# Ledger of designs, part 338: VHH binders against c4kar8

Target 1, 263 residues: c4kar8
Amino acid sequence: MAELSTPSPASPAPLDGGRGDELEKFTLRGARQILQLLQDLITHRGLITAHTGGGHSFMTAVLKVDEERGRVVLDPSPDPQANRRALAAPRLTCVTQLDGIRIQFPLVGLGEGQDKGRPALFAPLPAEMLRLQRREFYRLQVPLAHELSCLLKAEDLARKPVEVSARVIDIGAGGVAVVVPTGAAEFVIGGTLPACRLALPDGEPIELDLEVRNLNRQTQRNGTEQLRVGLRFAALPRAADTRIQRYIFKTERALNAKARGGL
Key: E = the ipSAE of ESMFold2; O = the ipSAE of OpenDDE; V2 = 0.75 times the mean of E and O plus 0.25 times the DockQ between their complexes.

## First folded at step 19 (VHH)

Design kf16 (framework vhh_vobarilizumab_d1; at its last look DockQ between E and O 0.65; V2 from the best seeds 0.70)
Fold by OpenDDE, look of step 19:
Structure kf16 (fold): chain B 263 residues (1-263), chain A 125 residues (1-125)
Amino acid sequence: as target 1 above (263 residues)
Amino acid sequence: EVQLVESGGGLVQPGGSLRLSCAASGFTFSYYAMAWYRQAPGKGRELVAVITSGGSTSYADSVKGRFTISRDNAKNTLYLQMNSLRPEDTAVYYCARVEVWYKDRSGSTFEFDYWGQGTLVTVSS
């Protein structure tokens, strides 16, 4: 009985830096964003494939983030050889997935040690983290003729509460994408924006909680920079869901009718 | 509760030897790196020696070749053998538990979370 060696799931290869310009849109460089994402990895106990180069990798996890000292603590490999390779590598490329989103980040300056009596690997916080969001849900592009807006309750750089009126550019069952002026507020991926208000054409604004899922800087044709914020509906009431679905359906039908030469 | 209790301090003549002990309790001693610090009168605390759980040791330059840090995991005891003592070694010596240590290309870093009460070592003619 030949034990069918279940092919070890091919460790996702690091994305080659060749498509540099496109990847920049998905690269997080903000300290707060990086910290939050690392914390999310801890919270979700996300397994990380750490690539050491030469085709070698090992499984690890973020155990701790020390913001004060600017370091990340990783779970060492049970394989001493893997740990040696990691420590010898000039760069560790960490690849993981959280909620279906591929996350990739480099670690440099790896060290070995112990945290509270447990062996651990240490590295400075990554300078950047790549987050590739796959759109799982169909999103309707909001027609320019429709003025969908979302009032976001966010914080500024000083952590003061601010309200930002954002234009909705796409909407789906799972959330909205909005555009805001750069610097209007500080958004953190994984952060919750409570008691936001989504304005639909068919009635009163819907109050809802939004979770920041994606941040992308966009340059408009006029040269103005805007921030695209992908937001997930955190707790959507059934009535609100129905209204959103109705809007999407109605709008899609109208767009399709127009495309067919109807109205 | 984590406890560290130093002993073995006293008066010794220059060139003499002394062995300090630190009895540890309230945690799994064998899992932690341990260290000796000292504080001379009117001076700040300085690291004297560190020993990892694996038995790797490091020393301050001022004591290198004269002092030896060791541990007995079965007895939950840390030791500092001090030889060729000098007047400048006069200090209160403290046992410390290393909460975090790491070594990278730039060197070693140690962070401590528990300290003993200390034992006085006086080196005088």
Scores: ipSAE 0.763, ipTM 0.895, lowest interface PAE 0.5, mean pLDDT 89
Fold by ESMFold2, look of step 19:
Structure kf16 (fold): chain B 263 residues (1-263), chain A 125 residues (1-125)
Amino acid sequence: as target 1 above (263 residues)
Amino acid sequence: EVQLVESGGGLVQPGGSLRLSCAASGFTFSYYAMAWYRQAPGKGRELVAVITSGGSTSYADSVKGRFTISRDNAKNTLYLQMNSLRPEDTAVYYCARVEVWYKDRSGSTFEFDYWGQGTLVTVSS
């Protein structure tokens, strides 16, 4: 089957926060693996977005890797202010893609100078690199019109079973984010919610086990408190995985077709 | 072919002065940071002074205030003015081209790819 591609609206932005635990299995930490991946970026002339924090970033590239000295050499920005921000930042978060594979890595200890008479930035080799296929990082923002919900089988404060209908706000290959009223149930990070039901627009609800990954309190426009719950799919059956991917694909195509219809 | 040729060494009494020169050829001199190294008898090599392509300088603590590194890009020549010479300055002085330099939070790094044959400076009574 042909690859179906739709660009992510925030492809250059770093993946952090609530996805950290989900991404660990895609993290390369071996020195040889890191060196080879950096060399691949050099060979393919990969363009990198380097994030300095505070919403600032600049474009760069890996010019060379010095294995003996354990360092990378980066192209400096033509904007001196961008270079100054990079040097002041405690961490530079580099984001790029190679043949549809998203690559993200931190650099610390950045220095400024010259390599063979040409301006350059220098850093130790990164301690880790993320390597993700699109399906592994993409999260569809669920249209409100679809009214996706997930029935959570959780416990109340008295440790008694309670069912909570939660609105799904985003969905990806590895999980969902939902919102519930504050106090509707007790959620524990790392806890498992067995036999929950994910309702997609067509077909029967999908029964699946969920693991709580993160919790975030939010205040709605009307002052009502709600809880954003990040949930990972546990032991996802193949049929369920197929249905979820099909929903994401169809919804993504429908949204893109409307956008291409123009104003 | 990169060539660096030092000159200007000799015998001087303590408190005297010398000016070393380094004639560079085979590369675009103005693009590179340049340095002077020295090696005293029975001792290891010591970085004496560095000058960047932009003219910024740095010096070993042992020579600060007494030595001045400079460059003339039109003549492809690096200089070291040495004043208030001491017997401890006795060494072979080498001109070197900086391959890599950078400054980070831990300090400055200088790495060299070419240097000359050296010129002997002897400071004695």
Scores: ipSAE 0.672, ipTM 0.863, lowest interface PAE 0.7, mean pLDDT 87
ESMFold2 (binder alone), look of step 19: mean pLDDT 81; pTM 0.797

Design kf17 (framework vhh_vobarilizumab_d1; at its last look DockQ between E and O 0.67; V2 from the best seeds 0.68)
Fold by OpenDDE, look of step 19:
Structure kf17 (fold): chain B 263 residues (1-263), chain A 125 residues (1-125)
Amino acid sequence: as target 1 above (263 residues)
Amino acid sequence: EVQLVESGGGLVQPGGSLRLSCAASGFTFSWYAMAWYRQAPGKGRELVATITSGGSTSYADSVKGRFTISRDNAKNTLYLQMNSLRPEDTAVYYCARVEVWYVDRSGSTYEFDYWGQGTLVTVSS
């Protein structure tokens, strides 16, 4: 009985930096964003494939993030050779997935040691993290004629509460994407924006909590930079859900009718 | 509770020898790197020697070849053998538990979370 060696799930290969311009939109460089994402990896105990180059990789996890010292602590490989390769590598490319989102980040300047008597790898915080979100839910592109807006309760760089009126560009059962002026607020992926207000054409604004799921910088045709924020509905009342679904359905029907040459 | 208690300090003549001990309790001693540091009167604290859980040692240049750090895991005790003592070695010597250590291309980093009360070593004629 030949034990069918279940092919070890092919360690996701690092995305080659050659598509540099397209990937820039999904690259996080904010210190707070990076820290939050790393913390999320810790919280979810996400396994990370660490690529050392030359086709070699090992499994690791983020054990700790030290903001004060600007370092990340990783779980070493049980294979001493893998750890040696990691330490010798000029760059470690870490690849993981969180909630269906591919995450990739480089670590440079690895060291080996111990944290509280436990063997660990140490590195400076990554300067950037790539986060590729796959859209799981169908989202309606909001027609330009529909002025959907969302009042976001966020914080600025100084952690001062700010309200930002954002245009909704797409909407689905699971959330909305909005555009805001760059610098209007500081958004952190995984952060919750409480008591936001979504304005639909059919009535009073819906109060809801939103979770930041994605951040993408966009340059408009006029050269103005905007921030696209993907937001998940954290807790949507049934009545609100019904209204949102009704809007989506009605709008889709109208768009389809128009596309078919209907008035 | 983590406790580190130094002993063995005293007055010694130049060229003499002294052995310091640090009794550790309240944690798994064998898992942790340990260190000796010292503070001379009117000077800052300086790292003297380190020893990893695996027994790898490092020394300050000022004491290299004269001092030896060692550990007895069965006794939960850290030692510092000091030979060829000099007046400049006069200091309060402290035992410390290393919370974090790592070595990278830039060098070695040590962070301490517990330390003893210290023991005075005086080297004088």
Scores: ipSAE 0.782, ipTM 0.905, lowest interface PAE 0.5, mean pLDDT 90
Fold by ESMFold2, look of step 19:
Structure kf17 (fold): chain B 263 residues (1-263), chain A 125 residues (1-125)
Amino acid sequence: as target 1 above (263 residues)
Amino acid sequence: EVQLVESGGGLVQPGGSLRLSCAASGFTFSWYAMAWYRQAPGKGRELVATITSGGSTSYADSVKGRFTISRDNAKNTLYLQMNSLRPEDTAVYYCARVEVWYVDRSGSTYEFDYWGQGTLVTVSS
């Protein structure tokens, strides 16, 4: 079945790779900072979701960091198939949270063996680790009742200008995800859509430039195809940023109040 | 206290055979991979053979087909059967407990934490 939202609100999933340059300022590359963060995960017994690709993942933990040898030791899965997928994968994308801060890092060159007679996985230290506050990774799942839309100024298959009204399915500090019918327009990753309009409930639409970061084709149950388009805000004015963050905050408070019985 | 005691070394003519034993104590033998390594006079250590806790074996190319590593977990004993011995096999042979081992795309890694005093094997006519 087709899914209209990429991030699951209850499960840690990797951040979209199309946000790479946006995320660089939150990327730790210093050996000392990486070692300290890994040791914090060990100390707090942080549970890690390790993604092997193809929608597969397993739960693990960092058992030990060996600075002298430049490696980490991980808890293997009790499921042998998960371990085989991890060893076959070109990279393992590890995702976890420590004190409300999201942590994500790659491991490459995974090996299997034993540490002091216990099964374990081994990898070189990661070359980078993402460390993000909630604001920097959080995406509000837009309630259907809000019917948020974004008017996209794009091109059709014949390279002619077209305006497409796209439903916003999630929104965060750095961008939105929208859905459009397949064939409504042509999108290319890295392409810029100038002067689009984001309609929030309070006030006039926000005019902003968007950059296409990812594309996912989805088939609905009735066989209708749609395209999920991940869009980054380019050159976002402060007033627009403030309105977006207030929408997110207000909507979350309203959703939480309904969950608690409307207090 | 972990102890590893090798025995069975001696003087053998080329083409002969010896069986080395290693008595292990002070730890749960069946949990650990074990290895034999050797050190010829004035030379560095050479890994000869390994055996995992599950019984999988690996050998150096120089001894493959001639040496057999085995273990008896009920007796806490590691063995090395050495056939078709050559003068180049002359060395002190040590059994070792493997602290860390793993296999990745670049090959195998073995790190030892305990070894015995060794047993001398001399192959000479």
Scores: ipSAE 0.591, ipTM 0.830, lowest interface PAE 1.0, mean pLDDT 87
ESMFold2 (binder alone), look of step 19: mean pLDDT 79; pTM 0.779

Design kf18 (framework vhh_vobarilizumab_d1; at its last look DockQ between E and O 0.66; V2 from the best seeds 0.68)
Fold by OpenDDE, look of step 19:
Structure kf18 (fold): chain B 263 residues (1-263), chain A 125 residues (1-125)
Amino acid sequence: as target 1 above (263 residues)
Amino acid sequence: EVQLVESGGGLVQPGGSLRLSCAASGFTFDYYAMAWYRQAPGKGRELVATITSGGSTSYADSVKGRFTISRDNAKNTLYLQMNSLRPEDTAVYYCARVEVWYVDRSGSTYEFDYWGQGTLVTVSS
């Protein structure tokens, strides 16, 4: 009985930097965002494929993030040769997935040692992290004629509470995408925005908690830069869900009718 | 509770030898790197020697070739053999547990979380 070696799931190959311009919008460079994402990887015990080059890789995990010292601690490979390759590599390309989102980040300047008596790899915090979100939920593109807005309760760079009125550009059962002026607030992926207000055309604004899931910088045709923020409904009351679903359904029907020449 | 207790300090003549001991308790000694620091009167603390759990050692240039750091894991004890002592070696010597250490292309980094009370070494004629 030949044990069918289940092909080890092909370690996702690093995305080649050649499409640099297209990936820029998915690249996080904010220190707080990077720290949060790394913390999320710790919290979820996300397995990371670390590529050392030459077709070699090993499995690791982020064990600790030290903000004060600006370093990340990784789980070493049980294979000493893999660790040697990692240490010899000018760059380690880390690839992982969190909640269906591909995450890729470089580590440079690896060292080996111990943390509290446990073997570990050490690196400076990554300067950037690539986060590629796949849309899991159907989202209705909000017609320009519909002025959906969301009042976001966020923080600025100084962690001062700010309210930002954001235009909703798409909406689905799971959340909304909004656009805000660049610099209006500091958003952290995985962060919760409490007591936000979603304005629908059919009544009073819906109060809800939103989780930041995606950040994308967009340049408008006029050259103005905006931040697209993907937000998940963290806790949606049933009544609110019903209203949102009704709006989506009604709007889709109207759009379809218009597309068919009926209106 | 983590405890480090130094002993073996005293008065010694220049050129003499002394062996310091550090008794460790309250943690798995064999997993941790250990270090000796010293503080001379009116000076800051300086790293003297380190030893990893695997027995790899490093020394300050000032003591290299004269001092030897060692450990007995069975006894949970760290040692510092000091030979060819000089007046400039006069200091309070501290045992320290290394919380974090790593080596990268830039060099070695050591961070410490526990220290002993120290033992005084005086080198004088």
Scores: ipSAE 0.787, ipTM 0.908, lowest interface PAE 0.5, mean pLDDT 89
Fold by ESMFold2, look of step 19:
Structure kf18 (fold): chain B 263 residues (1-263), chain A 125 residues (1-125)
Amino acid sequence: as target 1 above (263 residues)
Amino acid sequence: EVQLVESGGGLVQPGGSLRLSCAASGFTFDYYAMAWYRQAPGKGRELVATITSGGSTSYADSVKGRFTISRDNAKNTLYLQMNSLRPEDTAVYYCARVEVWYVDRSGSTYEFDYWGQGTLVTVSS
C-alpha cells in the first residue's frame, strides 16, 4: 500500500498514553519476549504504521532483528519527507496487528543508512512492546442514538459532592470516555470516583469505581465547551465485565449489519 | 563471488604520494558504500575513509586533507589518493565493502562483510 495516501483508518492509531498503568499487564519487557515478537512480525511480513508525531505517519515493516547487536532494521518510506520526520522525532511509535493481536512499540534513536546496499532505518531494540488481544484494546464509539450515560459521583468547584450524568462517547474492556459540560464538576487525574453508575440499555445500571486518567477540553462544532474525561474501571466484577463485552459485541455487530445493508 | 583486489602499495619516502586501487567484482558495485581501512603492525584496524554509493565521503582525522577517497562506478574501482605521506601511515591498507552503515544521534556505524588481501604501504627514508 501507498504510504500516507491510503492509511488504515481504524487500526493503526497509537493507544492513549494516559492508559499506561492499565496496559502494563500487557507490556512485554523481557529481551527474549521482545525478540520473539519481532521475529513473528518478520515471519508474517506484518505491515506497520509508524507514527512520527504531529498527526504524521508512514507505512513500514521490520526487515531484520539482530539480537547480538541489539538492533532492528526497518523499511524506509519512499517519501523522503516522512523519513526526515521519523529521524527528527524523539521517538517513533510503531503500531501493527498480527492475526488479530495488536502490537505497539516505541523506537528511539532512529538512524538512517543502508543494509546490504539497500536503504534502511536502524534503531536499538525497543525497551518494551505492547501485545493486546482485540478485546484488550478495542474501544467502541458509542452511537449517539444509544444515549449511553454514566452517573459520576464527583466534587464541584467548592469540593462538595455532586452527581453528574455524563454521556459515554466510547467504551472498552478497561474503561470509558465521557463528556461533561465545562464546570459541572472538578476532576483530578489519578482521583477515584467511587460508586458511579454505568447505564447500559439492558438491565440495571452497573455500579463501579472509576479512576480519572485524562482530561481534555473540547469545543463542539456549535461552539459549546465540554470536558472529555477518560475513566478507567477499577477491579471490575466478572458479571459487569460480561455485560460490557456483550454490549460492545452486539452494538458492533448491529453497526456492521447496517453498513453492509446501507451500502 | 565477491572479490576485492587492492594494488598500488609500495615503499615511499616521507612527503611522497601513492594511489591505491581496489578492483571490485561479483556484486553491483554502485549500490554499496565502500571503505579503506588500515592496520599498522601491532595495532588494531583503523577506518581511513568511506564513500557512499551517492559519492559522499568521510575521513579519519589523521588523514583529512592528505587522503582522497574516490570511486569509478563504470570501472567498478575504488581509489585512495594518499599525499604528504608520513611514517605513521605505514600499514597494510584494505579495501572493504560496507554491509551496513547508518548515522544516528550517537554517530556513524560501519560494518564490513568483504575485504581484500591488502596492499602494503611503507613510508620510510
Scores: ipSAE 0.590, ipTM 0.835, lowest interface PAE 1.0, mean pLDDT 87
ESMFold2 (binder alone), look of step 19: mean pLDDT 79; pTM 0.778

Design kf19 (framework vhh_vobarilizumab_d1; at its last look DockQ between E and O 0.75; V2 from the best seeds 0.70)
Fold by OpenDDE, look of step 19:
Structure kf19 (fold): chain B 263 residues (1-263), chain A 125 residues (1-125)
Amino acid sequence: as target 1 above (263 residues)
Amino acid sequence: EVQLVESGGGLVQPGGSLRLSCAASGFTFSYYAMAWYRQAPGKGRELVATITSGGRTSYADSVKGRFTISRDNAKNTLYLQMNSLRPEDTAVYYCARVEVWYTDRSGSTYEFDYWGQGTLVTVSS
């Protein structure tokens, strides 16, 4: 009876910092917020995967937060080699989950020592902590072949109502990113676009309200300027949410199958 | 109750030697780093030497090569062997338990939670 070694759940890889702008809204930089989150990790005895680089990681936990001295105390690895790697690393990337929310934070300036007779690792408090709700963070890049579109009800510079057909470039449970021609409408961050229509390939368009969350000007290779608009779903009906989730799941499976050479 | 009791202090001539002892009780001695501090008359307390639970030692530059910190975990005793004593070594010497220590790229930090009453060392001709 070959004990099927259940593959150790792949330690969640650190989120690549390349999507910096999109992650900013999920990044905590306030000292009080950081301290509270670290305290929550202590309270819940959250296991942390600490990445040292080069594909190496070890399991740790926050043992103590010292606000007065501005330091965090971590449980060292039982593996001396892992601790050596951690101490040699210029940066430790800590990844954990609390209440279904992914938490990621860097530690810099790691030291080894002892706290009340117990071996420990020490670091300055993180300058930032990323708190990501899985449902909101994952964005499917929409294949060009799907021609996913969103009819935006917006206003022009004269505050005249306009309808803009926008191509959806990415979609997640929390919203969509679309591209529109520059000057097609005026978008205000925090503004609501009511009664928009998201066209999915599987049926009738979904009517929904969208909140503008991000605006980025992009220049295409041909020199044409476009506006990328990040939109959050406002009060999404359950049926619509289910359809969106189904679309994402189906598309991801298809993409993965294609990537594996199956299609 | 945590107790640290220093002994071995006294009068010694310049160039002489002295061995200080610190008897520890009330805690698991072998788990804690320990340190010697000294306070000269009219001066602040200064760290003299440290020893980790694993036996790693560090010394102030002023005593390096002359003083040796050691420990006997079986006896719950910390020692400071002082050789080539100088008048400037005259001080009250204190044993201390290290509550927290850590070493990073910038150096070592030590925090102490218990101190002995001290033992006087006088180096005089």
Scores: ipSAE 0.775, ipTM 0.903, lowest interface PAE 0.5, mean pLDDT 90
Fold by ESMFold2, look of step 19:
Structure kf19 (fold): chain B 263 residues (1-263), chain A 125 residues (1-125)
Amino acid sequence: as target 1 above (263 residues)
Amino acid sequence: EVQLVESGGGLVQPGGSLRLSCAASGFTFSYYAMAWYRQAPGKGRELVATITSGGRTSYADSVKGRFTISRDNAKNTLYLQMNSLRPEDTAVYYCARVEVWYTDRSGSTYEFDYWGQGTLVTVSS
């Protein structure tokens, strides 16, 4: 069994590559668009989380873009181990935000050296950059009082069908994250869970297919072990999407009103 | 103002030795990788040796084992010790400052922003 990676809640996580075709419409591939977006990151001094794989990341920034030579210059980590991981990684996945817009791009062929006597990392210009508005990446943290749940059609260790009622902890346009007791079922990253039922507060549960995207172990305050399961909506019907967006909008509006009115 | 001033060139017989110096000013010498280039009559410039700020060196195959690049960061000076000189080493030798260098899977890249005026080395019997 592969070990579960430690979560990194303080750093923005990259959007999963398994959703690449649905993200294609938000992907910039034009050289001039890419150069301009990189220049905007430089001008606004955007801090970037660079993911090297295996749950490891470091903070960086784009220091320069050189159109003539087709390269970017990045700030190296003060931690030599982070730099070594970055240089060894087949792909460095960079994640940041600019004015509420999420930006993600890959760098391949990373090199290490100096720019004007200062340590720096070097890479060819990215071939693509993902740019998403808030509604396109936003995940609502579900209030506990809503008791939102999802009935999962999963399998036990013996590969027999089992139904698991899982609490929904966040929800967005592309999926949910749920928690289940450790050992309630066997989950495999990339596995599909057909005909699950998402229970929203108003109305009948929504039947939908889910794909397992990530798994993380958590220990609650009372010492109870549970598993956080990240789930992608597969082929979400329009009516279901409308209900989910309505729930998110109403809940967000209510939370904003509560924040303005105090505790 | 960045200045690089080479010295130490001259006429030597084959098998002889020379030591070239390059006095650097106008920048923080210890931050920069440095290099020696040479240009023989009728030929393009050839990279002879490099030295990083930390002292790691590299050499052209034609001079490996005969030439030694070194630096004294306290004196802002780059050196090239040239031993077992051959007529083919006859050239103008230039001290150069490395603006950008890096290594990746495709190899090493060096880009230079300042050169000195050069010092002539002639190896002839």
Scores: ipSAE 0.589, ipTM 0.826, lowest interface PAE 0.9, mean pLDDT 86
ESMFold2 (binder alone), look of step 19: mean pLDDT 81; pTM 0.798

